VHH binders against q9xw16. Designs and how they scored, part 79

Target 1, 132 residues: q9xw16
Amino acid sequence: MSGWNAYIDTMTAAAPSIKRCAIVGAADGSVWARTEADNVFKASEEELKTFVALFNDVTQVPAKGADIEGVHYVVPRTEESLIFGKKENTGFFAVKTKSAVLIAVYEGPNEVAAQVRKAVESMQTYLNNAGY
Key: E = the ipSAE of ESMFold2; O = the ipSAE of OpenDDE; V2 = 0.75 times the mean of E and O plus 0.25 times the DockQ between their complexes.

## First folded at step 6 (VHH)

Design s12 (framework vhh_6fv0_2; at its last look DockQ between E and O 0.68; V2 from the best seeds 0.00; counts 0 for: pae E 2.5 > 2)
Fold by ESMFold2, look of step 8:
Structure s12 (fold): chain B 132 residues (1-132), chain A 119 residues (1-119)
Amino acid sequence: as target 1 above (132 residues)
Amino acid sequence: QVQLQESGGGLVQPGGSLRLSCAASGFTFSDYWMYWVRQAPEKGLEWVSTINTGGGSTYYKDSVKGRFTVSRDNAKNTLYLQMNSLKPEDAAQYYCAKGDLPPRGSDYRGQGTQVTVSS
């Protein structure tokens, strides 16, 4: 691994239920960092471009749901800079910063969702304060 | 002008301890999360530890958890890694890093400091 994956490794260490995650550009979905190797974050460029565009109007997302890695999630919750998706015993949190979107896909019961959210929001706050 | 200079490496026996330091300059050290990474010939580059801006949150690779402690002194612009109960698999070149993402460029890291553990 490199210093690029240090952000990813920090998030997965903060919330072990995170199975895959990525930091992507908010404007175009370009991958800045992601889980690699045996647990690669495998969303396509086309899918990521569509996904990050959801943050242009998060109020419409609960009615449509969201797709990532070819999986459709129900979106019971959005906030101005956060989308929460759920499918059975899996889910994701995605948060937007000034120039990036941070996506974490997790497995586990709803009790672990708070830990995942805390991990991604801590990184969101740091990236925003650092000018990302 | 970001500069990171690691020091404190050396040869140590199994079970021994070593404290690494990283002197930082050319940026506002207290505004950044800092990282330790290491590179062994067989294992390649791997993440070891992260510390947030104030030092209140620390994160570790599982294999070093409980043995290594990351800390920082923002008044001295210095990052530390206390390594206890050292094992042969900890032998590596250790680097401190200031992470950046693509809009600003690559990570900045120093030249590293070598840790060798006798087998």
Scores: ipSAE 0.445, ipTM 0.758, lowest interface PAE 2.5, mean pLDDT 87
Fold by OpenDDE, look of step 8:
Structure s12 (fold): chain B 132 residues (1-132), chain A 119 residues (1-119)
Amino acid sequence: as target 1 above (132 residues)
Amino acid sequence: QVQLQESGGGLVQPGGSLRLSCAASGFTFSDYWMYWVRQAPEKGLEWVSTINTGGGSTYYKDSVKGRFTVSRDNAKNTLYLQMNSLKPEDAAQYYCAKGDLPPRGSDYRGQGTQVTVSS
């Protein structure tokens, strides 16, 4: 494993409702690390390439939603470096750093969303401060 | 030159305790998240615990929660792992690692310290 894998494990530990998680390149969607074994993050690199491109114009994302792992999510709103989506009792948070996108897919009631967001944003802040 | 040196490993009985240390040098220790990983025989490297720069946030593998405590002393450039209620499945080579990663996730680790749990 690498440090990126440790960061994946850190985020999943921070928010137990996170089922799958990935760290990918912001430029091309290349996978740097992801959850594996029983909770494999299944998005293809082609899909991720499309996904990370959403950050080029986040204002358009609420109108069309976002797809991760072949699942379509409604995106209520976006921020400059934040895209989050919902589908029934599932959702995702995606945050952009200088060079990466952190994606966390979670399952649970709406109340768990805050903890998931905090987990990915904490990692986002650290990585940005570290130059990544 | 980044250097990490683990110590404190040894042989203990089940239920025993160990305290691991990691001496860091060659970088500004307080600027980086640090983490512990371990590798048991015939198993892959696995994450154990992470601690943020100030030590205010700690994270643990489920199997070690409530038994292990990670901490740091930034004034001493030292990372710690207090391991209580040790189990045979905790036996492994333990490494400390630096949270400064180039693209694709290379990291810095020490040579490790061996933890053996046996009755």
Scores: ipSAE 0.800, ipTM 0.901, lowest interface PAE 0.6, mean pLDDT 94
Fold by ESMFold2-Fast, scan of step 6:
Structure s12 (fold): chain B 132 residues (1-132), chain A 119 residues (1-119)
Amino acid sequence: as target 1 above (132 residues)
Amino acid sequence: QVQLQESGGGLVQPGGSLRLSCAASGFTFSDYWMYWVRQAPEKGLEWVSTINTGGGSTYYKDSVKGRFTVSRDNAKNTLYLQMNSLKPEDAAQYYCAKGDLPPRGSDYRGQGTQVTVSS
């Protein structure tokens, strides 16, 4: 149904260490597209609404961390449009565009984290330039 | 108005080849990532391939890797999909799509081009 599934497929092809990802509305956290089946992105609508609201003031996030799929992540620092976290061997990168938030959950060491970050930032740049 | 016009589909036997084209107009083609997606009868829309603005980065659905090649000619505002070693499972309506697809279930795409694979 959703054309945004092509973006999910593109991100997972670009960075194989992404285990689950989603594109959600920046205003309300509504899911536009997400990984499904064996790699289903499991965050609730309530959790996503809370998560996207973090982008209203990212400077507050390192003090309290962030929750994705019921997992609490330590957020060591943020950038204006980027929140990322780590918990043992799992981590996430989340980036905000004009109208969307892209969230990618990955597993692996810091070397694969760099690839995941590059993939979500590339998509963020493209969507922003396209007006999304 | 943004327009995408697919062509090059047809009937081939298993193992055959087809080259699909997508003529784009109404926008600056070289500024956008482009996609190929397909839809078989009674199946959902399926992503096939993505190409970045310059053509230097390409991505493929696992089942088509090594058989399909996406390319683009920015001077001609045209996107291509070379399909080799076609399988019955590849039979579908093929669409090209502009990279910034609408958020709610509407791919910005043309009428598509039909690919049938049968003996």
Scores: ipSAE 0.033, ipTM 0.432, lowest interface PAE 7.1, mean pLDDT 83
ESMFold2 (binder alone), look of step 8: mean pLDDT 84; pTM 0.850

Design s13 (framework vhh_6fv0_2)
Fold by ESMFold2-Fast, scan of step 6:
Structure s13 (fold): chain B 132 residues (1-132), chain A 119 residues (1-119)
Amino acid sequence: as target 1 above (132 residues)
Amino acid sequence: QVQLQESGGGLVQPGGSLRLSCAASGFTFSDYWMYWVRQAPEKGLEWVSTINTGGGSTYYKDSVKGRFTVSRDNAKNTLYLQMNSLKPEDAAQYYCAKGDLPPKGSDYRGQGTQVTVSS
């Protein structure tokens, strides 16, 4: 892997509780890289297009929640470039950069969520600094 | 004019060690994350390790954790991979790669250095 998959691998290594993740285009939700095989990220192109559009106004998201991989997540609150949700023992963090949206789906209690958030935000910082 | 030149590969016995180097030029090395990938004959490219700009954060493929150590010397524009306790499954062509965004073909990867693990 000499491409975007190196970033997927980096995020997964930083937070082992990440079960599936993807890097997608902020404008259209096109997949740049995602986890594959036994941990394949299964969101459709149409679902991802809808999901990235949520970043146009994150303040509306808590009222409606968010759908990822056909699963509806409760979104308790948002921050300017961050949407996160919870559904029983699973959750996600999604962050927007200038050109990309990073999505990480994890499994576990709130105690591991902080590790996942840190991994996603670290990558967000790098991408923004690189102009992406 | 991004150039990456790997060296340090060779033949070792199982359990042996090698230190790979990657000399970078044509870009501001200290501004980029760097990574190592490898490819065994008849297999696809496989990510091995990543290091951030300052060298303080490192990440590894599960099968190499505890055996491989990535590091960098920003003053020398050089990336390193210290490989200890080498196993036959580590035999591959090793490449360093610039952590550029988005990745653009082979322009961000060097010619590689061959690692062979044989008795």
Scores: ipSAE 0.006, ipTM 0.400, lowest interface PAE 8.6, mean pLDDT 83

Design s14 (framework vhh_6fv0_2)
Fold by ESMFold2-Fast, scan of step 6:
Structure s14 (fold): chain B 132 residues (1-132), chain A 119 residues (1-119)
Amino acid sequence: as target 1 above (132 residues)
Amino acid sequence: QVQLQESGGGLVQPGGSLRLSCAASGFTFSDYWMYWVRQAPEKGLEWVSTINTGGGSTYYKDSVKGRFTVSRDNAKNTLYLQMNSLKPEDAAQYYCAKGDLPPHGSDYRGQGTQVTVSS
């Protein structure tokens, strides 16, 4: 098991409302680790390559939305290293580090969304400080 | 070269305790999150616990929560896992680990230390 799987396990333990998540390469969208079993993260290589490219200019994303696992999400706003979206009772948070993009798909109301955001931002801070 | 050396495993009765240690070298230990993972016979690797760089944040697999405590001593480059109230289901080879980026490929794990729980 790669060490990156431990980050997946850590994020899901920190925010139980995360249903699926992945850590992918920022340059190419290659999967480093993802949730498995009944909650496997399903994004294709092509979709992930397209998704990580959104971080090249996040200001364009709210006008178009974002696709993850074949689902189109409305993106209300972005920050330099953060894209988040919503669709009904589901949503995602994606954050970019120097070398990685962390993607967490969750279900639940806005209260649990805040917990998910905190979990991914905590991991983002650690990875950036570690040089990733 | 990253090296991790686990110790402290052994045979214990149900309800007993063991303290595992992991001696780390070849990298700046205090800069990395560290993990404990385990593998039972005929099972895959499973995550057990994570500790952040300073030791102030810890995370656990649900089935070990309240029984296991992870800690670290950055001055000694050592990671610990205190295991209390051990159950037969906890019997496994235990490894400490740190992640590594592709294309380097693999996590860095030691040889592991065996934990057996038997009445």
Scores: ipSAE 0.089, ipTM 0.508, lowest interface PAE 5.7, mean pLDDT 84

Design s15 (framework vhh_6fv0_2)
Fold by ESMFold2-Fast, scan of step 6:
Structure s15 (fold): chain B 132 residues (1-132), chain A 119 residues (1-119)
Amino acid sequence: as target 1 above (132 residues)
Amino acid sequence: QVQLQESGGGLVQPGGSLRLSCAASGFTFSDYWMYWVRQAPEKGLEWVSTINTGGGSTYYKDSVKGRFTVSRDNAKNTLYLQMNSLKPEDAAQYYCAKGDLPPWGSDYRGQGTQVTVSS
C-alpha cells in the first residue's frame, strides 16, 4: 500500500541527502508515514508530541534547541512554520502545515541542506494547498 | 466523482518501450500533483514517479531513472509515462493516482494497465 508513503518517497527522491523523514500530525505528533527498515525514523511518540508542540511558540526554540531521535540539535533561528537545526555533519528541517508536520533528517554540508530545505518546503506548499 | 482511466500497457520484450496514458475527470486536474505507482503479482504497491502541477518538476524511483519519463497535458487532463529500455523487473499493473492525501490507490485509481515484459 502507498498512502502517505508516496510523499516520503517523493521527498527522498527530490533530495537524496535526506537520511530519514516522517510526516506527523500537528496536533499530537502521531506518525502518518516515515522512512522504514534500515532507514527507519526512530523518534518516539513522546518525543514527537514534545517536538510538534514547539510550533505553538517557535520564538522560544533557539534558546533551548530541539531533540529528534534522541539527538539534541542547535536551532539558530525559526520562522512561523519552520524549525531547523544542526549538529556537526547532521541536521533537520521541520515545517508545519495546517494539519501536519514534515520532518527531514539529513547528513552533509550546508550545500546539501539547501536542497533538503527546498524539497521540504515544496511539499509543505503542496499539502497546504491540498487542505492539509 | 474522481475517475482515472489508464491505458497503453501490453506485452513487450526486454529493451522495448511503451507509453502509458491516464485520462482524468471529475476534478481540476491542473491543481494536483500526479503519481504513477505499480504492483507486481503478489507484491505491494511501489511508487514509480511524481509530477508537479505544471509539469516542471519530476521525480523517479531510482531503478527507473533515465529510462522512464513522466509528463502531463493539463489542457487534455491526461498524464503520461514513457517507458524505455524495459526490464523484466518492470512487469506490473500500472496505476495513476491523484495527489490527494490518504487514501489513494484503491479509491482514486482506475483499474490500471498491465505491463508484461518477457522474452
Scores: ipSAE 0.024, ipTM 0.465, lowest interface PAE 7.6, mean pLDDT 84

Design s16 (framework vhh_6fv0_2; at its last look DockQ between E and O 0.78; V2 from the best seeds 0.00; counts 0 for: pae E 3.2 > 2)
Fold by OpenDDE, look of step 8:
Structure s16 (fold): chain B 132 residues (1-132), chain A 119 residues (1-119)
Amino acid sequence: as target 1 above (132 residues)
Amino acid sequence: QVQLQESGGGLVQPGGSLRLSCAASGFTFSDYWMYWVRQAPEKGLEWVSTINTGGGSTYYKDSVKGRFTVSRDNAKNTLYLQMNSLKPEDAAQYYCAKGDLPPEGSDYRGQGTQVTVSS
């Protein structure tokens, strides 16, 4: 187990509605850690490479949506370091640090989204403070 | 040189309690989130708990929620794990761990302390 795996577990503990989660390299989408066992994060390296590239121009993402694990999500809006999507009773939050992208896929009503966002942004803040 | 040294393990009966300690040195302890992991016989290393730098946020594995409490004393460079209502399935070697930073993503942990739960 790496430290990154512990951070995956930390985020999932912070927001129980998170079903799958990953920490990937911002530059190339390489997987540093992901949920496994009963809830394997299934995105391929190629898909993740494409996904992290969305942060190069987040303004275009709402028009196109975003794909995670082969699922297409509607993206209502974006922020400079935040992409979030929705599909029925599911969604995702993706936040970018200097060197990483944190992705959390959740299941539940819209009310659970705030807790998911808080979980990933807390980790984002920690990593940013560390210079990453 | 990062050093972590766990202590406080032992043999207890089911329902008993233990308090683990971890002495940290070789890095600025207060700048890092810390976590506990454990490894039971014939099982892989599993995450148990995480605590943020100031101690204001704590996170737990579902199976230990309500029974375990993680804390830290940054002035003493020490991490703690209070374990109450211990169960046989909690028996494991417990490690204090410090996460590394990107891109390596490695961690540092000590030699561990053995927790045995048996009637």
Scores: ipSAE 0.564, ipTM 0.810, lowest interface PAE 1.0, mean pLDDT 92
Fold by ESMFold2, look of step 8:
Structure s16 (fold): chain B 132 residues (1-132), chain A 119 residues (1-119)
Amino acid sequence: as target 1 above (132 residues)
Amino acid sequence: QVQLQESGGGLVQPGGSLRLSCAASGFTFSDYWMYWVRQAPEKGLEWVSTINTGGGSTYYKDSVKGRFTVSRDNAKNTLYLQMNSLKPEDAAQYYCAKGDLPPEGSDYRGQGTQVTVSS
C-alpha cells in the first residue's frame, strides 16, 4: 500500500459520509490514489483532466457547474482552492494543493458537509506544508 | 536514508494488550503524518491508524476504534500503537510508515513486528 492510499483511508475515516474519494495530480488529473473495491471512484482520466482544470479559474465554475463520475453538480460556491458541488442528497468537496486535487464525494444532507470539508482541508493543509 | 524500526510485538491471549513502538531516523520526524498498517497471511496490507504531525488528530479503521491508540513522541522520534482488547483478527505483521511520497512515489515502512493472538 502507498502512502497516498493511507490518505484515502484517513479521509474516509475522518468523515463517514464520504462514499468515494481520490487524490489526483493537479496538472493532469492522474490518479495517485482513490477509493477501491466496494466504492470505486469511477472518474475517467479524461474527465479528471477536465475537472482539475476548473481550478485554473474557480470564479467561472458556479455558472457552469461541474461534472465528476458522469454526474453533473450545481456549484453554489467556490473559494480560491475549493469547489463545492451539490446534486440532490449528494455532493462533493474538491480542494487543490500545490501538486494535487483532493476530491471527496459524500451522501447526506447539508448538515454533514462541514465534516467532509474539514476532512479534505486538514489533508490539504498537510500536503501543502509538505510541498505537495 | 529513511529508517523505521518496529518493536513490541509478541504472543498475547484474546483480550490482552500490547504496545508497539516505531523508531524513526533519516528524516525530520515531526514534519510528517505517520501511520500503522498490518498484513495478515491471507490478506494484503491493511491501514490501521494515522496520526498528524503534532499528535492532535488521530484516525482509526472502524474495527480497531476504541481499542487502539496511536501516539507519538517527537522529541524521541518515536511512534507508538497501544493495542487493547486484542482479538484474533488483529493478528498480523504490523508496520509503521512515513506518509510522504516523492514524485515517483516511494512508501517507507520498517521490517515490521509480529502480533499473534491465540489461546
Scores: ipSAE 0.368, ipTM 0.735, lowest interface PAE 3.2, mean pLDDT 87
Fold by ESMFold2-Fast, scan of step 6:
Structure s16 (fold): chain B 132 residues (1-132), chain A 119 residues (1-119)
Amino acid sequence: as target 1 above (132 residues)
Amino acid sequence: QVQLQESGGGLVQPGGSLRLSCAASGFTFSDYWMYWVRQAPEKGLEWVSTINTGGGSTYYKDSVKGRFTVSRDNAKNTLYLQMNSLKPEDAAQYYCAKGDLPPEGSDYRGQGTQVTVSS
């Protein structure tokens, strides 16, 4: 469990505008690691199970949006292993690896969004290369 | 610098049609996904539609599905939105935007074109 917290720390150090994030199992949405204390990621197990299932057919997501931490986000587009969305000043990027889904919630303008996307995709590459 | 110029808006009665155009310059248009977004008075920016680089994949807000069609002409660096069966709830300022990040603010979208649907 403790080992996965190091990846959370790496992502938040790379993109300080990430307010909350988590690494969850791709098959069931089980939490492997998440931000804690004042920045605790508050998604329920039921919500995460529903969210990771979106990666089974990402083409349906833009029409319906996505829910994270009880917030409904507009999802303007998806890629095979990427879902991202925005609601006012809050946004997220979620990427799928072989066995995990990384979710990062941020606040800020487009410059911040670009930094968060880069951090999440860098971690996705690292975990895929590590066999996860 | 990215420049986007929307046109084709106007006043139409419910059930009418309009075709919006967006002329793009300052970037390689064919390399980017594109968005249509709208903003009604006193409301936030709403995503309406997305089209991929080649035009083969399109996505729509649920409330406009079957009524709106997005398309693009990469040879002319132009994005289109065909709007049919317009409703009063579709009245808004319409903008096109470069699709590499979520559509927010005005930094990468044009000045917009106004659509009024009045009954």
Scores: ipSAE 0.107, ipTM 0.505, lowest interface PAE 5.1, mean pLDDT 85
ESMFold2 (binder alone), look of step 8: mean pLDDT 83; pTM 0.840

Design s17 (framework vhh_6fv0_2)
Fold by ESMFold2-Fast, scan of step 6:
Structure s17 (fold): chain B 132 residues (1-132), chain A 119 residues (1-119)
Amino acid sequence: as target 1 above (132 residues)
Amino acid sequence: QVQLQESGGGLVQPGGSLRLSCAASGFTFSDYWMYWVRQAPEKGLEWVSTINTGGGSTYYKDSVKGRFTVSRDNAKNTLYLQMNSLKPEDAAQYYCAKGDLPPSGSDYRGQGTQVTVSS
């Protein structure tokens, strides 16, 4: 297996509320690894290209929201390398590294969001330090 | 040249214990997260455990939590997996893997060590 699959497994083990996730290329949204089978991350190539381009100017995102897996999320605010959103009982965190964007979709109330954010940011820090 | 050499496998009865070792060379071991993965007969490769660079954070497949413990000795360039309360479902070839890999590249797995669990 590729090492990227182990990162997917590590994130989901760290935050069990993550239902689907992916690691994609920051330049083009190409999928490096994603959850599979019953938990398959279903974003199209076109959607991912659009999504990763949001990191070119995150300040524009709260006004428009973001689309992941055909679902439109409200984005309340952004940080330089972080976009997060919420729609009813689903939410996501997406972080950018030097070469990648990590996307984690979770289900549950806001109380689980902190664990998901921590898992994604920990992986972001590791990948940046490893040169990705 | 990156090299990983697993050892410590064997035959045990259900409920038994084994400690696996992985000797690493050819890279700065302390700079990388490390993984244990396994492949059972007629099954795909599955992730078992991850350990961060300093050994302070560990993660496990749900079915092995509380029974397996991953650890590392950066001075010896060695990764360990302590396996307790072994079940027949744990029988597999076990591999260690380096965590810093390109998306389509080699996972730098070693040759593996065989774990057999039978009565």
Scores: ipSAE 0.023, ipTM 0.398, lowest interface PAE 7.6, mean pLDDT 83

Design s18 (framework vhh_6fv0_2)
Fold by ESMFold2-Fast, scan of step 6:
Structure s18 (fold): chain B 132 residues (1-132), chain A 119 residues (1-119)
Amino acid sequence: as target 1 above (132 residues)
Amino acid sequence: QVQLQESGGGLVQPGGSLRLSCAASGFTFSDYWMYWVRQAPEKGLEWVSTINTGGGSTYYKDSVKGRFTVSRDNAKNTLYLQMNSLKPEDAAQYYCAKGDLPPFGSDYRGQGTQVTVSS
């Protein structure tokens, strides 16, 4: 087990509504850690490489949406280091750090989404301050 | 070099309590999140608890919530784990870990402290 799994465990403990999540390399989408077993994050290498490349120009993302785990999400807007999407009662938050992209998929209403966003942004801040 | 020294383990009966300590040196302790992990015989490393730099945010494995409390004293470079209502399933070697890469490697993990729970 990778030590990066402790960050996955920390995020899911902070926001139990996270169904699946992963930490991937910002340059290539390589998986550093992800949820496993019944909650396995199932995204192909090709999909992750395409997804992390969206952070090169986030202003283009709302027009086309984003694909995660073969699911197409509507992206209502983006911020410089944040892409989030919605599909009915499901959604995701993805944040970029210097070296990584954190992706969390959740289910629930907007109140739950706010908790997931805070968990992901807290981890983003920590990793950036640690030089990742 | 990073050094972590765990202590406070021992033998207790089910329902008993122990307080673990981790003395850290070789890095700026207050700049890092810290973790407690454990390993029982025949099992892999299992995450137990996380604490942020200031100690204001703590996170726990579901099976220990309400029973374990993690804390830290940045002035003393020390991490703590208060364990109450101990169960046989909590018996393991406990390690503290620096929240940095490579996580839980021998360079970032001490020798651990043994917790035994038996009647």
Scores: ipSAE 0.006, ipTM 0.399, lowest interface PAE 9.0, mean pLDDT 83

Design s19 (framework vhh_6fv0_2)
Fold by ESMFold2-Fast, scan of step 6:
Structure s19 (fold): chain B 132 residues (1-132), chain A 119 residues (1-119)
Amino acid sequence: as target 1 above (132 residues)
Amino acid sequence: QVQLQESGGGLVQPGGSLRLSCAASGFTFSDYWMYWVRQAPEKGLEWVSTINTGGGSTYYKDSVKGRFTVSRDNAKNTLYLQMNSLKPEDAAQYYCAKGDLPPYGEDYRGQGTQVTVSS
């Protein structure tokens, strides 16, 4: 809902190379907040439901890859609560908290990717500490 | 610097219980999230559980929810994993790891403790 837009704004301010992002429910992929207008995050609710289910066993993801906004990403490896992928100059980081999944799509070289990862992981820590 | 020592593994029958411990030293234990991860033969490293700095937030792999409980004692610098209703698929080397993501590399975990479940 509306209150969650402040967290989207915080993430995009921390890493300006984030092109689109969303905060979705971990259980069902329901959208809590997303970037809008010129930066609208376009994933359907069906795609997000499929995507958040990947966190039930992240070890399976590198064999299959991941789909976000209709784009298939190669996922080279996963970590406990982190799925990330690359497709040329575009990439994403997605992290799971207790109740949410944060997804950030970015464009740029590997140096930019490191900044985006840091921003997403900082927000993950903040939300977990807040009970989300 | 970082030292992690797991203990409490052993051989149990299906349905049995074990309590794993991890004694931590060389860092301020109360400042870090902690993790349990495991590796079974023929499988990759699997995340099992996470606990935040204060112990109030816990997370679990779906297949262990309701059976495993992670906890910590910051005064004793010790992490625990209570494992109930053990299944043959839980048999693995169990490791604790200190918690900056990613915490699963060799530098971030102890030597592990072996859990064997006879079926």
Scores: ipSAE 0.005, ipTM 0.126, lowest interface PAE 14.6, mean pLDDT 81

